# VH-VL binders against Putative bifunctional riboflavin kinase/FMN adenylyltransferase (ribF), part 29

Target 1, 179 residues: Putative bifunctional riboflavin kinase/FMN adenylyltransferase (ribF), of Geobacillus thermodenitrificans (a4it50)
Amino acid sequence: MKVHEANQGLTLPGSVVAIGAFDGVHQGHQAVLRQAVERSRQLGVESVAYTIDPPPRCRFQGSRMLTTLQEKLDRFAVLGLNHAVVAHFDERYAARRVDAFIRELTALNPREVIVGQDFRFGRNREGDVALLRRHFPVRIVQTVCCADGQRISSTRIRELIERGEWEQSTVLLGWPLSS
Short names: E, the ipSAE of ESMFold2; O, the ipSAE of OpenDDE; V2, 0.75 times the mean of E and O plus 0.25 times the DockQ between their complexes.

## First folded at step 20 (VH-VL; framework fv_iratumumab)

Design b1 (from z3 with light chain T94L; at its last read DockQ between E and O 0.91; V2 from the best seeds 0.87)
Fold by OpenDDE, fold request of step 23:
Structure b1 (fold): chain C 179 residues (1-179), chain A 117 residues (1-117), chain B 107 residues (1-107)
Amino acid sequence: as target 1 above (179 residues)
Amino acid sequence: QVQLQQWGAGLLKPSETLSLTCAVYGGSISYYYWSWIRQPPGKGLEWIGYIWHSGTTDYNPSLKSRVTISVDTSKNQFSLKLNSVTAADTAVYYCARDWGLYAFDYWGQGSLVTVSS
Amino acid sequence: DIQMTQSPTSLSASVGDRVTITCRASQGIRSWLAWYQQKPEKAPKSLIYKASSLQSGVPSRFSGSGSGTDFTLTISSLQPEDFATYYCLQYDELPWTFGQGTRLEIK
């Protein structure tokens, strides 16, 4: 897998792009990423994981990061992604206009963009899937739930870890717990 | 097709507040940025600021302290206010659709604002 | 702020001439450069976006090229209606900034 910094010149003739913070690369994230890989193969284009680091909640709320950037990238590679684009998430990035993000994606010539159900982007999270669909074909991956019917989320995993629920955390992550 | 129509007072005295409105026709104001640009007589163009349909704004630092851009989605309009005008604010003011892929692709007809004692 | 410098400030040409206007950015703006045409007492008209993409309805005699810091607007064969002032615009980084303009006059 090739790793790229956002806006550093990566251009592709076509791609399938999965977008998300992907903190922990948990089972819900894996569904999005696996879909991107699958669709990229079907379409005969390369797959891209567009991610941000650190995750917004970590940057602004001080939440515990579930996965280091390197761990995240390693997991992307395991999942079969051809490219990872990493955007440094800070106040400047968070202040970007929605069309700045759309412009950025155009360089990847997305044949399809894969996102989760709660995907938002741009300043004040003003960009939504409806806006994205004005520019790219967008596939929304259904939320992945755990055995008890609850949505698998980074927040939930953090809570479990903080409570010492190691086994359950590992199950939701789909990976061994990070050091 | 999208069309922008402007109106507002054209003659002001120093220290007064400039007020212009731009109406969007042929399309929704939603999901686009909308900007104001001005051009002093015989001079170049200066970007003033933009607004998103939810009200999010950003302004040129050169004018930030005096500028307010607002939007009324129910009327499909957005407005410009510039406080404490001086002769230096004499210009033709344009509203425009602002989108990162195309820059300013649709423009209002312009509004001449003259500030004189 | 990113400064945009156009060259020349003014030029005279005849109908049928090939005309070239350049715009230089003080820093790299990738391809986020637009060209506008403005006639007296009229609003600017979009000609080119993303450095080289022709705006809808614009004659094919207009073309844009360049990336990074140096950009060019070319009119392959000047027509009578092309005499106007032209502006470049960078929209890579806020605040958006225009070149000072190039006045194209009849020779």
Scores: ipSAE 0.913, ipTM 0.950, lowest interface PAE 0.5, mean pLDDT 96
Fold by ESMFold2, last read:
Structure b1 (fold): chain C 179 residues (1-179), chain A 117 residues (1-117), chain B 107 residues (1-107)
Amino acid sequence: as target 1 above (179 residues)
Amino acid sequence: QVQLQQWGAGLLKPSETLSLTCAVYGGSISYYYWSWIRQPPGKGLEWIGYIWHSGTTDYNPSLKSRVTISVDTSKNQFSLKLNSVTAADTAVYYCARDWGLYAFDYWGQGSLVTVSS
Amino acid sequence: DIQMTQSPTSLSASVGDRVTITCRASQGIRSWLAWYQQKPEKAPKSLIYKASSLQSGVPSRFSGSGSGTDFTLTISSLQPEDFATYYCLQYDELPWTFGQGTRLEIK
């Protein structure tokens, strides 16, 4: 797996790009990332995880990170991603025009872009899925639930850890807890 | 095919407010940036600022204290106001579509604004 | 602000000549440079975007090259209708800035 900074100008002849914070690379993330890898193989193109670091909640709101950046990247590699593109999230990145992100994605030549329903980007969160669909084929991730029907999310996993529910948090995460 | 048409008064006195409007035809104002650019007679081009259809703007620091760009999505139009004009503001003013892939790909016809004595 | 310097400020050439105009940025702008042609009393016309991509309807005698700080516009065989002033624009970092222009005169 090759790791790139978002501003380094990675160019690909084709790709499947999954976008997200992917904090913890929990089982919901794994389902999406495995689909991106499988889809890229079907299409004969490369798979890309486009991720932000730190997650906005951690940077602005102080939420606990489930993984370090390196742990997240290691988990991407285990899942078989060809590339990770890492965007450094700070006030300057958050203030960018929406077309800065469109430029980065355009260089990857995505056959499919995979995002969550509420994905936003750019200054004042003015970039949205509708804007992405004007430029790329976009797939919305479906909610992934564990066998007991609970929604898998980084927030839910943080809550379980805070409550001391270690076994449940490990099941939803799908990896050993970070120390 | 996108076409931009602009209008507004062309002769001003010092201290007045410059006001220009640009209408967009053959496409929606939404999902692009829209810029104003000016060119003093016989001189080069200067970017003034842009607007997104939400109303979010950014301005050239050289003009920021005096400039306001507005958008009316229901009319598919955007506008420029420049306060407290002086002779230095005499220029041809252009509106343009602004996008990070193609730069300024569509331009209005230009409006000469002259600031007298 | 990123300063854009064009060279030469003006030049004269004959129909059929190969003409090259240079634009230098005060810092790296990757490939986010555009070229415009402007005839008297007309709005600028887009020629090249992203350093080397021809705008639709632009004759193939126009080409652009370069990245980083140094960029060129080339007209491979000058035609009478190419008499104009040419501007570069950087659109990598706000504020967007233009070069000072190059006036091309036909001998």
Scores: ipSAE 0.814, ipTM 0.914, lowest interface PAE 0.7, mean pLDDT 91
ESMFold2, look of step 20: ipSAE 0.800; ipTM 0.904
ESMFold2 (binder alone), look of step 20: mean pLDDT 94; pTM 0.954
OpenDDE, look of step 20: ipSAE 0.895; ipTM 0.941
ESMFold2, look of step 22: ipSAE 0.775; ipTM 0.886
ESMFold2 (binder alone), look of step 22: mean pLDDT 94; pTM 0.955
OpenDDE, look of step 22: ipSAE 0.893; ipTM 0.942
ESMFold2, fold request of step 23: ipSAE 0.796, 0.790, 0.806; ipTM 0.902, 0.897, 0.906
ESMFold2 (binder alone), fold request of step 23: mean pLDDT 94, 94, 94; pTM 0.952, 0.953, 0.952
OpenDDE, fold request of step 23: ipSAE 0.913, 0.910; ipTM 0.951, 0.949
ESMFold2, last read: ipSAE 0.784, 0.784; ipTM 0.902, 0.898
ESMFold2 (binder alone), last read: mean pLDDT 94, 94, 94; pTM 0.953, 0.952, 0.953
OpenDDE, last read: ipSAE 0.912, 0.910, 0.908; ipTM 0.950, 0.950, 0.946

Design b2 (from z3 with light chain T94N; at its last look DockQ between E and O 0.93; V2 from the best seeds 0.86)
Fold by ESMFold2, look of step 20:
Structure b2 (fold): chain C 179 residues (1-179), chain A 117 residues (1-117), chain B 107 residues (1-107)
Amino acid sequence: as target 1 above (179 residues)
Amino acid sequence: QVQLQQWGAGLLKPSETLSLTCAVYGGSISYYYWSWIRQPPGKGLEWIGYIWHSGTTDYNPSLKSRVTISVDTSKNQFSLKLNSVTAADTAVYYCARDWGLYAFDYWGQGSLVTVSS
Amino acid sequence: DIQMTQSPTSLSASVGDRVTITCRASQGIRSWLAWYQQKPEKAPKSLIYKASSLQSGVPSRFSGSGSGTDFTLTISSLQPEDFATYYCLQYDENPWTFGQGTRLEIK
């Protein structure tokens, strides 16, 4: 797997791009990332994980990261991604116009862009799936729920870890906890 | 196909408010930024500010205290107000479509605004 | 702010000449550079975006090149309608900034 900074100007002749913070690479994230790998193979192009470090909740809210950047990248590699593009998330990145993100994606020549439900980007979260679809084919991966019907999320996994619910947090995460 | 048509302000007295409107034809105002740019006679181009169709704006710091840009998506229009004008605000004012892939690719015809001395 | 410096500031040339106009950025702007043509009493007209891509309807005698900090607009064989003022614009980083202009006149 090749790792790139978002500002390096990576250009590909074609790709399938999965986008997200992917903190922990939990089972919901894995659904998005596995779809990107599968679709890229079907289309004969390379798969890309476009990810943000640190995750926005960690940067703005002080939430504990579920993985280091290197752990996240190692998990991408296990899932079979060809590339990771890492964007540094800070106040400047969060204030960017929506077209800055569209510009970065355009360089990758995406045959598909894969996002989770409720994806947003750019200043004031003004970028949405409708905007992406004006520029790229977009696939939305349905929210993954656990057996009790609750949404799998990094927030819930952090809460379980804080309460010492290790077995339950590992089930939702889909990886062993770092310990 | 996209065409911008602008109207408003012509001759103003010092301290008045400059007001211009730009209408978008042959395309939707949504999902683009829209900018105002001015050019004093015989001088270069100065960016004034932009607006996103949601109403989010950004302005040139040198003008920020006096400038308001607004959008009305139902009319497919956006507008410029510049308060407390002086002779230094005499310029041709342009509206333009503003997009990070193509820069300013469509321009209005220009409006000459003259502020009397 | 990124400063854009055009050279020359003015230029005299004859119909049929090959003309080059340069634009230098105060920092790297990758390829996010546009060129505009402006005739008297007219709005600027988009010629080139992303350093080298011709805008729709622009004659093939216009070409752009460069990346990073140094960019060139070339008119391969000057026509009478090409006498105008030319501006570069960086649009890599906000605020977007114009060069000071190059006035191209008939010699």
Scores: ipSAE 0.800, ipTM 0.892, lowest interface PAE 0.7, mean pLDDT 91
Fold by OpenDDE, look of step 20:
Structure b2 (fold): chain C 179 residues (1-179), chain A 117 residues (1-117), chain B 107 residues (1-107)
Amino acid sequence: as target 1 above (179 residues)
Amino acid sequence: QVQLQQWGAGLLKPSETLSLTCAVYGGSISYYYWSWIRQPPGKGLEWIGYIWHSGTTDYNPSLKSRVTISVDTSKNQFSLKLNSVTAADTAVYYCARDWGLYAFDYWGQGSLVTVSS
Amino acid sequence: DIQMTQSPTSLSASVGDRVTITCRASQGIRSWLAWYQQKPEKAPKSLIYKASSLQSGVPSRFSGSGSGTDFTLTISSLQPEDFATYYCLQYDENPWTFGQGTRLEIK
């Protein structure tokens, strides 16, 4: 897997792009990423994981980061992604216009963009799937739920870890716990 | 085809507030940014600020303290207010559709605003 | 802010001439450069976006090139209606900024 910094000149003739913070690369994230890999193979193009680091909740709310960037990238590679694009998430990035993100994605020539159900982007999270669909074909991956019926989320996993529920958190992650 | 039509007072005295409105026809105000640009007589162009349809704004630092841009989605319009005008604010003011893929692709007809005592 | 410098500030040419206008950015703007034509008492008209993409309805005699910091607008064969003022615009980073303009006059 090739790793790229956001807005550093990566251009592809076609791609399938999965977008998300992907903190922990938990089972819900894996569903998105695996679908990107599968669709890229079907379409005969390369797959891209577009991710932000650090995760927004970690950057602005001080939440525990589930995985380091390197761990995240390693897991992307295991899942079969051809490319990872990493955007440094700070105040400047968070303040970007939605069209700045759109034109950034344009360079990847997405044949399909794959996101989670609650995907938002751009300043004040003003960009949504409806806006994205104005420019790219977009596939929304169904939410993956725990055995108890709750959505698998990084927030849920963080809570489990904080309570010392290591086995349950590991199950939701789908990977060994990070240090 | 998108068309922008603008209107507002053209003659002001110093310290008054400039007020212009731009109406969008042939398309929704949603999913685009909308900007104001001005051009003093015989001079170049200066970006003033933009607004997203939800109301999010950003302004040129040179004018930020005096500028307010607002949007009325129900009327498909957005407006410019510039407080405490001086002779230096005399210019033709343009509204424009603003999108990062195409820059300013549609413009209003312009409004001459003259500040004179 | 990113400063845009056009050259020349003015030039005279004849119908049929090849005309070239240059725009330089104070820092790299990748390809987020647009060209506009403005005639007296009219709003600017979009000619080129993303450095080299021709805006819809614009004659093919107009072309744009460049990347990074140096950009060029070319009119391959000047027509009578092309005499106007031309502006470049960087829209890579806010605030978006214009060049000072190039006035193209008839010789």
Scores: ipSAE 0.868, ipTM 0.931, lowest interface PAE 0.6, mean pLDDT 95
ESMFold2 (binder alone), look of step 20: mean pLDDT 92; pTM 0.935

Design b3 (from v1 with light chain Y94T; at its last look DockQ between E and O 0.88; V2 from the best seeds 0.83)
Fold by OpenDDE, look of step 20:
Structure b3 (fold): chain C 179 residues (1-179), chain A 117 residues (1-117), chain B 107 residues (1-107)
Amino acid sequence: as target 1 above (179 residues)
Amino acid sequence: QVQLQQWGAGLLKPSETLSLTCAVYGGSISYYYWSWIRQPPGKGLEWIGYIYHSGTTDYNPSLKSRVTISVDTSKNQFSLKLNSVTAADTAVYYCARDWGLYAFDIWGQGSLVTVSS
Amino acid sequence: DIQMTQSPTSLSASVGDRVTITCRASQGIHSWLAWYQQKPEKAPKSLIYKASSLQSGVPSRFSGSGSGTDFTLTISSLQPEDFATYYCLQYDETPWTFGQGTRLEIK
C-alpha cells in the first residue's frame, strides 16, 4: 500500500475512495474499507482510503485515540487498500470549505466514493452525502451493529476500554487492542 | 441555466450603508458559495467576501470590519451590506456564483454605487 | 495575501495575431488560477479555470497553461471580439485576488 499526504498531488486515472477517520479501524470501518476494495476490483481501478489524523474527537475533545496512524495504515494494508491518503486534522483543515474537499477528491477521479451513514465534511460539517453525490457516485455503507443490536462505534469502544471491558472492546474492534 | 439578478441603491452619501441584493434564478442557492466583487471606475477587481447557503461567511480582510453578507434561502437570495461608506467605495458591485472548481463562473449584471457628498 | 501580477499591463495587436498574457503569483497556488475577459460596462466572463480548463462555450483559440506561480493565457488567433481587458484570479487561498488586468487594444 502506498501512503500519501493529503493535497500533495496524488492523481489517479480512476479510483474507489473510502473516506473516514477510521479510528480503531473497527468492524464498522472495515465494512466501508472492504467494500471499497471489492468495488475497486470490480471496476478495475485502485482503492483509496482517505483518512484524517488525528481523529476529530481526539484533536478537539481530548478523547483517547484508539489506533496510532501507523497501526491504522497497517490495518488498511491488511484489508487490501492500494492507497492511503492521510490528512492532518487541525484547525486549518477543520475550517476548510466543502468545495476544497471536493477539489481534492476530484484529483483521484473517483468512480465511487464510499462513506458511512453519518458522513460529514468541511467547515462546521456542512458537507454531506447529498453534496458529494452532486459530484461523485456515492455508496453509503449500512451501519454495523454488534450482537446486542447497538451500533459499533469508536466512541463505544473507547468507553468499553475505559471500563476495562477488554474482551468486548476486542470483539468490536476486530483487532487486538493496540495498547 | 442559472442566472443572477442584482439590485440596490446606487447613490449614497458618506457614512451611509451600502445595501445590495442578488437573486438566483434557474437554480437553487444551495450547495454553492456566493461572492461579492467590486470594481472601482477604471480600476481592477476586488473580492469582498463569500457566503455559503448555510450562512457561513468569509470576508476580505480589507473590508471585514464593515462588511456583512447574508443569505435568504427561502427567497433564493443573498445580500451585501457595507457600512460607513466613503468615496473609496464608489464602484460597480457584482454578485457571482463561487465554487472551488470553477471560481466565479456566473456573474450578476453589476450595480453601480456612487458615494458622493 | 497572495499578489497576482499580470504582464503586460496593456498591449496592442492585430486580428489574427497570437497573443500571450502572463500572470505571476507571489506564492504557489497550485493550479487554482482562472482567467476572465471583461468588456466595457459588462461583467467579467469566465474563460479558463484550473489554469488550463476551458470554460463551456469559450472558443478553442483561448488556452491556459502553467502551475505553481507562473501562468499564461494564450489567444492563438486574435478575433475582433477579443479586444477587451483580461484578468487572472487566484482562488487557492482567501482572500481571492485578481491581477491588475491586461488591456488588449487594436493596433
Scores: ipSAE 0.891, ipTM 0.939, lowest interface PAE 0.5, mean pLDDT 95
Fold by ESMFold2, look of step 20:
Structure b3 (fold): chain C 179 residues (1-179), chain A 117 residues (1-117), chain B 107 residues (1-107)
Amino acid sequence: as target 1 above (179 residues)
Amino acid sequence: QVQLQQWGAGLLKPSETLSLTCAVYGGSISYYYWSWIRQPPGKGLEWIGYIYHSGTTDYNPSLKSRVTISVDTSKNQFSLKLNSVTAADTAVYYCARDWGLYAFDIWGQGSLVTVSS
Amino acid sequence: DIQMTQSPTSLSASVGDRVTITCRASQGIHSWLAWYQQKPEKAPKSLIYKASSLQSGVPSRFSGSGSGTDFTLTISSLQPEDFATYYCLQYDETPWTFGQGTRLEIK
């Protein structure tokens, strides 16, 4: 797997791009990332995980990161991604115009872009799926639930860790816990 | 086919407010940024600011304290107000479509605004 | 603010000449530079975007090159309609900034 910084200008003749913070690369993320890998193979193009470090919620809300960046990247590699594009999240990145993100994606020539249900980007969260669909084919990921019907999310996993519910958090995460 | 048409008062006294409107024809105002640019007679171009259809703006720091850009998506129009004008604000003012891949690719016809001395 | 230094300020040339105009940014702007042509009493016309991409309908005698901080507009064989003022624009980081302009006149 090749790792790139977002502003380094990776250009591809075609791709499938999954976008997210992917904090923890929990089982819900794994389902999405595996879809990106399988879809890219079906289309004969390369798979890309576009990820943000640190996750915005960790930067602005004090949420604990579930993985280091290197741990997240290692997990992407295990899942079979061809590329990871890492965007450094800071005040400057958060203030970017929506077309800055469109520039970066356009260079990847996406045959499909995979995003979460509430995906937003750019200054004041002005970028949305409608904007993305003007430029790219977009797939919105479905909610992934555990066997008992509970939603798998980084928020739920952080809450379980806070309460000391280590066994449940490991089940939802699908990897050993980071310290 | 997208065209920009602009209008507003062309002669002002010092301390008045400059007010210009730009209408978008043959396309939607949504999903693009829209900028104002000015050019004093015989001089270069200066970016004033932009607006997105959401109402979000950014302004050139040199003018920020005096500038307001607004948008009316129902009319497919956006506007510029510049408060407390002086002779230094005499310029041709342009509206332009603003997008990160193509920069300013479509321009209005220009409006000469003269501030008397 | 990113300062754009354009040179020369003024240039005299003859029809058929090869003309080169340069633009330097005070910091790296990757390839987010555009070139404009402006004739008297007219709005600027887009020539080049993203440093080297030719705008639709612009003659192939125009070309752009460069990345980072140093950029060039070239007119390979000057035509009578090319006598105008040329501006570069950086659109990497706000505020968007133009070069000071290059007046291209008949020698």
Scores: ipSAE 0.724, ipTM 0.856, lowest interface PAE 1.0, mean pLDDT 90
ESMFold2 (binder alone), look of step 20: mean pLDDT 94; pTM 0.955

Design b4 (from z3 with light chain E93Y; at its last look DockQ between E and O 0.94; V2 from the best seeds 0.85)
Fold by ESMFold2, look of step 20:
Structure b4 (fold): chain C 179 residues (1-179), chain A 117 residues (1-117), chain B 107 residues (1-107)
Amino acid sequence: as target 1 above (179 residues)
Amino acid sequence: QVQLQQWGAGLLKPSETLSLTCAVYGGSISYYYWSWIRQPPGKGLEWIGYIWHSGTTDYNPSLKSRVTISVDTSKNQFSLKLNSVTAADTAVYYCARDWGLYAFDYWGQGSLVTVSS
Amino acid sequence: DIQMTQSPTSLSASVGDRVTITCRASQGIRSWLAWYQQKPEKAPKSLIYKASSLQSGVPSRFSGSGSGTDFTLTISSLQPEDFATYYCLQYDYTPWTFGQGTRLEIK
């Protein structure tokens, strides 16, 4: 897997791009990322995980990161991604015009862009799925639930860890907790 | 094909407020930035500011204390106000579509605004 | 603010000449540079975007090159209708800034 900084201007002749913070690369994220790998193979193009470090909730709300950046990247590689594009998330990045993100995606020539239900980007969260669809084919991935019906989310996993619910947090995460 | 048409009063006295409107035809105002640019006589071009269709703006620091850009999506229009004008504000003012791939790809016809001494 | 410096400020050339106009940014702008042509009493007309991409309807004698801080507009064979002032624009970082212009006169 090749790792790139978002500002390096990576160009691909075609891709399938999954976008998200992917904190923890939990089982819900894994479903999205595996679909990106499978679709890229069907279309004969490269798979890309476009990710933000640190996750916005960790930067603005003080939430603990479930993984280091390197752990997240290692998990992407295990899942079979060809590329990871890492955007440094800070106040400058959060204040960017929406077309800065569109520029980065355009260079990847995405045949599909895969995002979560409530994906937003750019200054004042003014970028949305409707804007993306003006430029790229976009697939929205539905929330993934575990067998007990609970939604798998980084927030829920952090709460379980804080409560010392290690067994349940590992089930939702799908990876061992850090040693 | 997108077309921009602009209008507003062209002769002002010092301390008045410059007010220009730009209408967008052949396309939606939504999902683009919209800029104002000016050109004093015999001088180059100066970016004034932009607006997103939600109302979010950014202004050239040289003018920010006096500039307001507004948008009316129901009329497919956006506008410029520049307060407290002086003779130094005499220029041709242009509206333009502003997009990160194409820069300013569509321009209004220009409005000459003269501020008397 | 990123300052854009064009060279030359003015030039005269004959029909058929190859003309080169340069634009230098005070810091890196990657390839987010555009070129405009402006004739007297007219709005600027887009020629080139993203340093080298030719705008629709622009004659192929116009071309752009460069990245980072140094950019070039080339007219491969000057025509009488190319008399104008040419501006570069950086559109990577706000405030957007133009070069001071290059006046091209045809003799």
Scores: ipSAE 0.773, ipTM 0.884, lowest interface PAE 0.8, mean pLDDT 91
Fold by OpenDDE, look of step 20:
Structure b4 (fold): chain C 179 residues (1-179), chain A 117 residues (1-117), chain B 107 residues (1-107)
Amino acid sequence: as target 1 above (179 residues)
Amino acid sequence: QVQLQQWGAGLLKPSETLSLTCAVYGGSISYYYWSWIRQPPGKGLEWIGYIWHSGTTDYNPSLKSRVTISVDTSKNQFSLKLNSVTAADTAVYYCARDWGLYAFDYWGQGSLVTVSS
Amino acid sequence: DIQMTQSPTSLSASVGDRVTITCRASQGIRSWLAWYQQKPEKAPKSLIYKASSLQSGVPSRFSGSGSGTDFTLTISSLQPEDFATYYCLQYDYTPWTFGQGTRLEIK
């Protein structure tokens, strides 16, 4: 897997792009990423994981980071992604216009963009799936739930870890816990 | 085809407030940024600021303290207010559609605003 | 702010001439450079976006090139309707900034 920095000139003739913070690369994230890989193979293009680091909640709310960037990238590689684009998430990035993100994605020539159900982007999270669909074909991956019917989320995993529920955390992550 | 039509007072006295409105036809104001640009007589162009359809704005630092851009999605319009005008604010003011890939691709016809005592 | 410097400030040419206008940015703006044509008492008209992409409806005699800091607008064969003032615009970093303009006059 090739790793790229956001807005550093990566261009592709075609791609399938999965977008998300992907903190922990938990089972819900894996569904998005696996679909990107599968669709890219079907379409005969390369798959891209567009991710941000650190995760927004970690950057602005001091939340526990589930995985390091390297761990995240390693897991992307295991899942079969051809490319990872990493955006450094800071105040500057958070302040970007939605069309700045759109034109960034344009360079990847997305045949399909794959996101989670509540995906938002750009300044004040003003960009949504509806906006994205105005420019790219977008596939929304259904939320993955755990055995008890609850949504698998990084937030839930963080809470479990905080309570010392290691086994449950590992199950939801789908990976060993980071040391 | 998108068309921008603008209107507002063209003659002001110093210290008054400039007020212009731009109406969008042939398309929705939603999902685009909208900018104001001005051009003093015989001079170049200066970007004033932009607004997203939800109301998020950013202004040129040179005018930030005096500028307010607003949007009315129900009327498919956006407006410019510039407070405490001086002779230096005399210019043709343009509204334009603002998108990151194309920059300013559609323009209003322009409004001459003259500030004179 | 990013300063955009156009050269020349004015240019005289004849119909059929090849005309080149240059725009230099004070810092790298990647490819987020646009070119506009403005005629007297008219709003600017978009010619080129993203440094080299021709705006819809613009004649093919117009072309743009460059990246980073140096950009060029070229008119391959000047037509009578091309006499106007031309502006470059960087839209990579706010505030968006224009060049000072190039007045293209008939010789």
Scores: ipSAE 0.880, ipTM 0.936, lowest interface PAE 0.6, mean pLDDT 95
ESMFold2 (binder alone), look of step 20: mean pLDDT 93; pTM 0.945

